VH-VL binders against o14526r1to248. Designs and how they scored, part 45

Target 1, 248 residues: o14526r1to248
Amino acid sequence: MSYFGEHFWGEKNHGFEVLYHSVKQGPISTKELADFIRERATIEETYSKAMAKLSKLASNGTPMGTFAPLWEVFRVSSDKLALCHLELTRKLQDLIKDVLRYGEEQLKTHKKCKEEVVSTLDAVQVLSGVSQLLPKSRENYLNRCMDQERLRRESTSQKEMDKAETKTKKAAESLRRSVEKYNSARADFEQKMLDSALRFQAMEETHLRHMKALLGSYAHSVEDTHVQIGQVHEEFKQNIENVSVEML
Short names: E, the ipSAE of ESMFold2; O, the ipSAE of OpenDDE; V2, 0.75 times the mean of E and O plus 0.25 times the DockQ between their complexes.

## First folded at step 21 (VH-VL; framework fv_cixutumumab)

Design q3 (at its last look DockQ between E and O 0.01; V2 from the best seeds 0.00; counts 0 for: pae E 24.5 > 2, placed apart)
Fold by ESMFold2, look of step 21:
Structure q3 (fold): chain C 248 residues (1-248), chain A 122 residues (1-122), chain B 108 residues (1-108)
Amino acid sequence: as target 1 above (248 residues)
Amino acid sequence: EVQLVQSGAEVKKPGSSVKVSCKASGYTFTNYAISWVRQAPGQGLEWMGGIIPISDDAKYAQKFQGRVTITADKSTSTAYMELSSLRSEDTAVYYCARDTSSESRSAYFDPWGKGTTVTVSS
Amino acid sequence: SSELTQDPAVSVALGQTVRITCQGDSLRHYDATWYQQKPGQAPILVIYGKNNRPSGIPDRFSGSSSGNTASLTITGAQAEDEADYYCNSRDSSGNYVVFGGGTKLTVL
């Protein structure tokens, strides 16, 4: 819902942690996709081996029996089906390599992004430091003002009042410079956090697009094999029709 | 606009190699395959091979296996086709095309590059 | 290997209907795609899928298929339709692309 950049104002450091969590999830999901495809490839290989075994059983059937011509039709169909699933296994194994290559490229991009965020971490430290110094500068100024007013009430010499006024002016200037440093540090922090949030949002969108493309390649490979299986089935039907009952 | 811009014409000696580039623009390069198709003078279209840029998966027609190498550079959105051991019969126009088929039932190319003329002569 | 067969030439009278055919075993499972190529130009996509026309292709172009045969039909042929027409599809394995030999259409 909310633009990712607006999430930075959560609990102490929680907005920053959400930012880094999003960056780190990309490589994890890429590895999980590779694992999923690997499991599918294992399923396809197991299927292929089972069909090859079934073909062997059909080859070992009764060669002298009247059913022998139909056993040969079963053997041919089973062999071809095993080959279809073996080819899908090979396509999926190649796709796993592609997913892992994307994972490597993703790690390089995230490394560069992490290095850019280091300057944001520095900005957080600077802001924290000046935020702690600002109350001290304000307290020093107020103490100098109180000292100056006390000396005025005590009817102190002009020399003492001049010294107090000079100290108050220096404290005021120090406070003004501290406020300027705080405003600069806050602006720098806010800009760097916004830039990082926008970049991480773009990275997540790009990651999802790449993941969809990899899933598209997966779907394409499965569909290609599915059509080949259909042709094997059509050939099986034709071979059954070609077996003469009188030859049986 | 979706465009495929190919490198310029080449004149080569027999036995040498040629490398043709195909720069894509106007779409997400890694979402589509790039295919290479050639056409000799007075002859039909002949598929040479293709590449899926996201995966670097390249496939080659059997006729060209061992002589053609197809690569992609994702950083520049550019595909390359290199044909080695050139012969006079390799004189042709070489096209790149974006492969837009996402279903296993179809294989269609849109758009095509304008072609790169490669002339192999001694 | 699977291949696609096209007649090398066909003729049609101006304003009449013509069919260009493409035949191959792989067409039982894969759709044919049709391209038009004029001399000195790159091919352009005319028909894809069962009967889809990309933007800019006139509705006089249509596609059909039955069994191992696909057809491109041009109704009301015009002089500008004179060109070479190619079909393509996947081969029987699904891994490779095959083109037909092309059909030269002459509009008389």
Scores: ipSAE 0.000, ipTM 0.370, lowest interface PAE 24.5, mean pLDDT 82
Fold by OpenDDE, look of step 21:
Structure q3 (fold): chain C 248 residues (1-248), chain A 122 residues (1-122), chain B 108 residues (1-108)
Amino acid sequence: as target 1 above (248 residues)
Amino acid sequence: EVQLVQSGAEVKKPGSSVKVSCKASGYTFTNYAISWVRQAPGQGLEWMGGIIPISDDAKYAQKFQGRVTITADKSTSTAYMELSSLRSEDTAVYYCARDTSSESRSAYFDPWGKGTTVTVSS
Amino acid sequence: SSELTQDPAVSVALGQTVRITCQGDSLRHYDATWYQQKPGQAPILVIYGKNNRPSGIPDRFSGSSSGNTASLTITGAQAEDEADYYCNSRDSSGNYVVFGGGTKLTVL
């Protein structure tokens, strides 16, 4: 992640909006993650139900014949698999709760942040406003200077020259004031923008860390289930081996 | 992984136009500007312009003003650079780069595309 | 538009320290960014901001600034450091980006 405090200092001051927009995507990602996990949970639940049906099918096996005892092995294994997937479903559902809780917390954080950065937005607007005054003031001053020069060339009366000079001085003062306002606005903006940028960065980093932690939990839940499933299959193999042909 | 994939090499006649594409992936496209930089054979890097995708705000180096058009398609995360009225002097490798702060205190380009060679010849 | 100036070429002995300097009026207000470019390859960011290194860039690369100058320093130059180095920054208006002319670094 780039250092936000060094970025988004352009003349149009669009950087604040970009960063703020980025931060606003956090809750969206959280929701999307919850939805994804929900979908996975649904799949696991479906799998569990399917395995349960399979177990029942095995239980309906004919009790007659030498193969009959092996249906119990199928029944037990299928039932255990159903339980494994059901457990994963529950784990994922719990994880969804965690994600949603985080989402709520995130909203609170965003609300607070929004309040804290309002002054920066104001500073952006102020800077934009005063920036627009500079070209006009500058142009006016230049025009007055040009006019004064023209009058000099034309050897106009002293009275007219004095009048022109007065106008030029007024324009110069106006420009000076505009520049001063701009400088003040800029300084204020820079300070506030830096602060906001750091806040945004901290929020994003925290968000990403939390999201990664949730992903870790997701991965762990899935992994544990896979281990259990593996064990069930191992037991299945062992059960088959333990039933000799002579025993049937 | 953040990647910028550029379109293939182009051979153009003088007076024609070329449009180079840059597809971005691995990051939120709208959060960063894209800049275009070219390099003529044996020469240095030359900034052409850039665009902020979220606002479609493009700016150009004065040298290319009126002859270059930079656009961005947010739906495909692709930036475009079109250069018209091509001259032999426009023969160069054209790079797109992610500008992590188009309006920052610094010009911070990372990563760069691999470049697109544009040859202008009669 | 503001210009950035670099020496066209510098040399450094293997294991020694070299400083590549960029000069321009805009550097009084904006930071320089440094890129490394080897023949036939795209530029690679090596230093940005005051003295930030991207991931993967060796710690022998460092950045500094003073007045209207910015410098890239390689402490303990390696053979693989032989390349062209470019500085860039915003111009004095802050609206445009400018590059230095580049410096060819030879490692002896």
Scores: ipSAE 0.000, ipTM 0.466, lowest interface PAE 10.4, mean pLDDT 89
ESMFold2 (binder alone), look of step 21: mean pLDDT 91; pTM 0.934

## First folded at step 22 (VH-VL; framework fv_cixutumumab)

Design aa1 (at its last look DockQ between E and O 0.47; V2 from the best seeds 0.62)
Fold by ESMFold2, look of step 22:
Structure aa1 (fold): chain C 248 residues (1-248), chain A 122 residues (1-122), chain B 108 residues (1-108)
Amino acid sequence: as target 1 above (248 residues)
Amino acid sequence: EVQLVQSGAEVKKPGSSVKVSCKASGYTFTSYAISWVRQAPGQGLEWMGGIIPIFDDAKYAQKFQGRVTITADKSTSTAYMELSSLRSEDTAVYYCARDTWYEFRSAYFDPWGKGTTVTVSS
Amino acid sequence: SSELTQDPAVSVALGQTVRITCQGDSLRFYDATWYQQKPGQAPILVIYGKNNRPSGIPDRFSGSSSGNTASLTITGAQAEDEADYYCNSRDSSGNLVVFGGGTKLTVL
């Protein structure tokens, strides 16, 4: 592998890859949450429909006779349970809309994230390219230095020595410019890496915060429904007690 | 045969200046840089600055900005370091070293001068 | 700015292997160079360009680097290896030179 590929992806650079992988998983987990809630809403809707059918059965079972008042208690309870579960279905459908809205915002920020990754990879390639040019500039400079030393040993004319000195200075200037370009590319890469790492960290924290809020909404919707179911059951017990056996 | 010969020990008063010389021989003086490093008694090595004679371009550590002047005389193959406004804390050994600036990322100092002891006595 | 950090002291038993560490953010982009200094003497170059050994330096000295960390390894430490060891490199700008604080190696 290249010098930068092997050294650059050390522990700190491994953190960049881990963070990027994590942000790529965010939309997947959001979709999975939406799918889970959708399945729960389907379960609740099926339960609601089943309770409504039981209510119809209680209405059609024994319209005459002494048991009719108790069948009415069953009908009312079954209707109310059907409504409880239908309301949970509606709350879950509204929550799915919230999850999908978050998913759309998440995709927008991930598009920007993808562009930042491309920009950071471009900076790596620029730095790598300059790094590969440095050995050539170094070798050219050393060759000019050796030519200059050779000419001094040969007792060459002052004109030829001045010419060699000029060539050496030009090679030195070229090398200095390559060094400056390396330092600039390094600084740019370092800034882009830092900016990307901070962005990925913030995206992960925001994702976790939003997912916790969505799970909280789910938990509250279920809790509210269980409270309502408990109230229906208490009413059912009271209605049974209010039916007099002697008046049947 | 590469040699860096430094000027002799100096005793200076606070507020004065010192100029240490470093005469190079055995190599082409303009092909390399000269760096200056000091070491106070019991302390570590501290880079002060350096010069690339072919550019006449000196650079300085931030700590010494405004107090140090590094120059080179190509005709005598000699580098100079002048430290002004001396304080007692400037008591140290001052080294010059040949610097392979053209190696850039892999640059190194070799050889070093023997050092010049500067004592700033109140 | 980023400086080079070295442990102030390490010990090694005669004939054993020791590793001296230098840490700094600049080492991701600029090589560490290692110098040996004995009391009253100028420093001597030991390792440059990550793992290049100058002529006259014993082959028991080697260098390595990974990430922001460079290491000088002495395999089979000798009594004469007892010295201060300094790393240096370029600073965060790439234009200036910085030294680590030095590591005193004691051979037991």
Scores: ipSAE 0.656, ipTM 0.872, lowest interface PAE 1.1, mean pLDDT 87
Fold by OpenDDE, look of step 22:
Structure aa1 (fold): chain C 248 residues (1-248), chain A 122 residues (1-122), chain B 108 residues (1-108)
Amino acid sequence: as target 1 above (248 residues)
Amino acid sequence: EVQLVQSGAEVKKPGSSVKVSCKASGYTFTSYAISWVRQAPGQGLEWMGGIIPIFDDAKYAQKFQGRVTITADKSTSTAYMELSSLRSEDTAVYYCARDTWYEFRSAYFDPWGKGTTVTVSS
Amino acid sequence: SSELTQDPAVSVALGQTVRITCQGDSLRFYDATWYQQKPGQAPILVIYGKNNRPSGIPDRFSGSSSGNTASLTITGAQAEDEADYYCNSRDSSGNLVVFGGGTKLTVL
């Protein structure tokens, strides 16, 4: 993650909006994560049901013949697999609850943050307003300067020169005032934006840490199930091995 | 042609004052500011202050506040920099430069005077 | 008051490209100006604003900025480009002017 304090600079003062927009993506990602996990849970549930059906199929195996005892091995294994997937489904459903709970908390945090950064937004607007006035003021001054220079080159009367100078001075004063307002607005913006940026960064980092923790839980749930599934397969192999041809 | 002509070299005793002049020509004197920058031997450029003649308002670097006075005479298109309580450390080349004060986002100086050497020695 | 920081010295081979960087908090809001100074001479303006060259300055000189940094780039360095380069800017208040410490450029 880039340092947020370095991303709000620029002539157009769009940094605040960019950072704020970035932070607003947090709740969206949380929701998407919940949806993703929900989909996985559905898949696992479907798998569980399919395995249960397979177990029933095995149970329908002919009880006659030397192979008959092995159908029981299939049945038992299939049932166990069904249970493994069902358990994972439950774990994931619980995880979804955790994700959603976090989402609710996140919204509260975001609401609070929004209230805290309102003053920064105001500062941005003020700065934007004063910034827009500067070019006009500058242009006016430059035009007066050019006119004055023209008159000077043309060896115009002192009276006319004095008049031109007066106009230039007025334009200069206006520009000076505009610049002063800009500097003041900028200074205020800088302080507030820095504070906001730090807050945004802290929020985002906290969010990512929490999301990573949730992903850890997800990974752990899946891993545990895979271990169980692996055990079921090992048992299956062992069961097959333990049944000798002579026993059948 | 825009030119800034500075006064000649000065040799001063510690504790004394020096006043350097900068005469501007080739442009409307009141449309630009004049900044003063010094450079000690083997050292970098150091902004001392500047004046906007049209306002007769000078600004100074904090380091020189109370010791430097910058003035402008519109009638002669000449800017002045007076530095008091001179020390050996004030030995430097002092430059005046035309300052585009109306550029609120930047401070670019063009042209520069040729510099005035001020030597402070006991 | 804001400070501007420059590397004290950089080298470039003849015909190669070199970038001199100026760093300071004020550069986030204000443009850097670049000056070239040769021994015994007054500084000369080479770049001002975003990327403006005064008349007489070769097009191999260019300016750029990012964040709290500004850079002067010389594309195709010439022997005559060997000099000290200074950046300046308005300070954080916008009322005063500050200079960088200067960068000595050696052309090899």
Scores: ipSAE 0.673, ipTM 0.878, lowest interface PAE 0.8, mean pLDDT 93
ESMFold2 (binder alone), look of step 22: mean pLDDT 92; pTM 0.947

Design aa2 (at its last fold request DockQ between E and O 0.55; V2 from the best seeds 0.69)
Fold by OpenDDE, fold request of step 24:
Structure aa2 (fold): chain C 248 residues (1-248), chain A 122 residues (1-122), chain B 108 residues (1-108)
Amino acid sequence: as target 1 above (248 residues)
Amino acid sequence: EVQLVQSGAEVKKPGSSVKVSCKASGYTFTSYAISWVRQAPGQGLEWMGGIIPIFDDAKYAQKFQGRVTITADKSTSTAYMELSSLRSEDTAVYYCARDTWYEFRSAYFDPWGKGTTVTVSS
Amino acid sequence: SSELTQDPAVSVALGQTVRITCQGDSLKWYDATWYQQKPGQAPILVIYGKNNRPSGIPDRFSGSSSGNTASLTITGAQAEDEADYYCNSRDSSGNLVVFGGGTKLTVL
C-alpha cells in the first residue's frame, strides 16, 4: 500500500477526497464479503442436500445380485459427504456473523474518524477560497505595473508617475495580503491533511488486516472440509478394496 | 535593457562591515524585488535575503538574521546589502538579482548582477 | 526551513539526453527555477515555472516536476552545456528562498 501522505499533493488538492473515498469503501467491502460467504454457504447447503438425496438413491439400489453390497458403500460415502458439506455450511454461517460484527465496529470507527477530519475538510475549503483570489490580485498588480512602465517610457510628469506608483502600491499590498493568506492556508492544510492521511492509512491498514484474517478463516474452513472429504473418498476406496469378488 | 550594476570589489578585515550596492536600470524599480545571493569559492549559491522596494521591508535567511541589512533607495533605484561582523567564511562573490516576487509560487531571479567580490582577510 | 537537494555531479555524452533533478518538500507547493552557471560568470536563468524558457535559451532545455521533485532535462546535450546547474524555490513558508547544492554537468 502506498504511503497516503504522498497522495494529497497537487494543484487541486483533491487528495483528501480521494483518500476519504478509499476509506469509505471499507464497509462496502465488508458487506460484499459477507454476501459472498453467504452465497458459498448456500451452495454448500445445497450440495449437502444433494448428497443426501444421492445416498437415498443408493439405498434404493437393487438388493438382488452380487453388486448389491456395494450400494451400501455408496450410501455410506454419500451420507458422509453430505455431513461434510453441512459442517462447512455451519462454519461459513458462523464466519458471516464475525464479518457482520466487524462491519458494525467498522462503522463506529468511521464515524469517529469523520468527526476528527472535519477540520481538514474545512482547511481544504479555505485553501480553495484563497487560491481563487490570487490570480485576480496578481492580474491587478500586473496591470498597474504595466501602466507605470508605460508612463515611465513616455517620460510623463513626476506627478503622474507618483499617482501611478500609489496605485501600484495599493495593488501590491493587496497581492501581498492574498499571498500571505494563501501561505497560511496552505500551511494549515498541509499539517491537517498529513494528520488525516495518517489516520486514513492506519484505518485502511487495520481494515485490510481484519479482512485478511477473515479470509484466512474462510480458507481454513474450506480446507478442513476438503480434508474430511478426502478422507471419505479414501475410505470409499478402501471399502471397495476390502470387498473381494469372491465375497460377493 | 534591464541591467543591474554592482559596486566594485571589497577587501575587508575580520570584524568590519561591508556594504555592496546594486543599481537597477531599464525597468520600474518598484515593480520588482531585489534579492541578494552569495557564492563562496567553489561553493554553491546561497540566498541571503531580499527586499521589495515598494514595501521597504526586507526578508532575510535565518543564517544571516541580525548580521545583514538590505535596503533600497527608490530615488536612485539602488539596493544595498550590508553585512557586519565579517569573517573569513564571508569571503565570496555577492550577487544581486531582480526578483519577480509577484510570481509567488517561484523564486524567479532574472537578470543577475555581475557580482561583487568580497574578501575577508586579516 | 526547507532544503533542496541535487546530485553534485552528472555526466552526459554529446548529443544524448540528461536529466538533473532537484528534490525538496517545498517543491510540493512551489515551482523550481533553474539556473546555469559557467566558471567566472553569474548565473543565467534557463527554466522557470513549469516549463518556461527565457529568450535566448535553446529549446533543448526543458523543465518538469513530479511530487517533491523538479527536473531540468537537456535533450541533445552540447559541449557548451557543460556548467553548474542550480535549482531554487521558495521554502515551505513561502517567504524565503532556498537553493539546491548545484549539479556539475560534464559533457563527454
Scores: ipSAE 0.789, ipTM 0.950, lowest interface PAE 0.5, mean pLDDT 93
Fold by ESMFold2, fold request of step 24:
Structure aa2 (fold): chain C 248 residues (1-248), chain A 122 residues (1-122), chain B 108 residues (1-108)
Amino acid sequence: as target 1 above (248 residues)
Amino acid sequence: EVQLVQSGAEVKKPGSSVKVSCKASGYTFTSYAISWVRQAPGQGLEWMGGIIPIFDDAKYAQKFQGRVTITADKSTSTAYMELSSLRSEDTAVYYCARDTWYEFRSAYFDPWGKGTTVTVSS
Amino acid sequence: SSELTQDPAVSVALGQTVRITCQGDSLKWYDATWYQQKPGQAPILVIYGKNNRPSGIPDRFSGSSSGNTASLTITGAQAEDEADYYCNSRDSSGNLVVFGGGTKLTVL
């Protein structure tokens, strides 16, 4: 067990890197959501076009065949289904605009966050530097104290004692300054780490809340379309029942 | 032999002051700090303050700020702690201790004085 | 805050191992130092600088630390180890000294 070789103080430095990595994933997930919604919009548009083609086939059926009234029912249903999916396509395209707008605001926030990260890392470097200097200042002070004690024990001249005292006081002043710098650097480091942690937490909470809202809008748009599709199918069933077999 | 010899027991009235001395021997007085720690009957240790004689620089616990004055006389290798406006709750044993301030994060008190009993009563 | 917290009392059977703990946020930055005090006596230094024993302190005394907790361990407790034990360190500013409330060790 050796405490030597410690490079950075506290466990908060590791936690800082974990939090920053988590914050950095936010813009990636925003882009992935936009890409997913774009693919879903393409699926819906393709479906709409396919249903419109079926409607044309129903319109091109034989006009004098016994199934002509039922082909009209197919045509109307196919047209309405095509419109349902086209409307969802448009809603999803509008939602993509909202996702991209959030992404732009997110980039601005992350740029400012990166500047804070640099300031916090500077505080780590200052603390590390002072921590490495302390053992040297301590040893120098102790060596001057030992020199002074040796000269006192040897009944050395007043001139030599005065020189030793001056050297000891200079070493003491250097050590005191190093202690003061350590305490200041440690306090600054802790404050900056706390401020960064609070900011990262707020950023992650804001991101989660925005992503949930965007997913909610996606779910609502899909739900509304599925209700409309259900209505088209009920109308289809009703229209089939309304066609009399004798009229065929 | 490193020693800290404290002044004798004192009996004081409320509102007065007490000044306890701590004479160091067997080491270079200016190389170490002197800390003052008190202990009321049946209570724990309470740091009051300390001084680094080479700087003539004292620090005080917030509880005692304004009532305690800690000084050092390099010529006699003696530290002093003066507590003013005494109350009955100031009845305690008052210790001085040699403080290895230069160890900073690993600083320790060794040796301790034997303590000075201060009794505050009417 | 900078306060150091110790359990008020612990017991150990003669010859057994006991651990006395000291907790405080400042212990992440500043080492705990341990003192033993017997009734009517001044405290004496037991452990400093995490696990350094001054001369005259038996090998059965050791120190350790992790995070905001420091521990004094007595392996093979003896009757003469019955005493009050105090940790101390620096406060949150690093400029002032603070003591824990003390732990009374009873050896059964």
Scores: ipSAE 0.688, ipTM 0.885, lowest interface PAE 0.9, mean pLDDT 88
ESMFold2, look of step 22: ipSAE 0.678; ipTM 0.885
ESMFold2 (binder alone), look of step 22: mean pLDDT 92; pTM 0.946
OpenDDE, look of step 22: ipSAE 0.759; ipTM 0.928
ESMFold2, look of step 23: ipSAE 0.656; ipTM 0.878
ESMFold2 (binder alone), look of step 23: mean pLDDT 92; pTM 0.945
OpenDDE, look of step 23: ipSAE 0.766; ipTM 0.929
ESMFold2, fold request of step 24: ipSAE 0.269, 0.662; ipTM 0.668, 0.874
ESMFold2 (binder alone), fold request of step 24: mean pLDDT 91, 91, 92; pTM 0.944, 0.942, 0.943
OpenDDE, fold request of step 24: ipSAE 0.789, 0.785; ipTM 0.950, 0.950

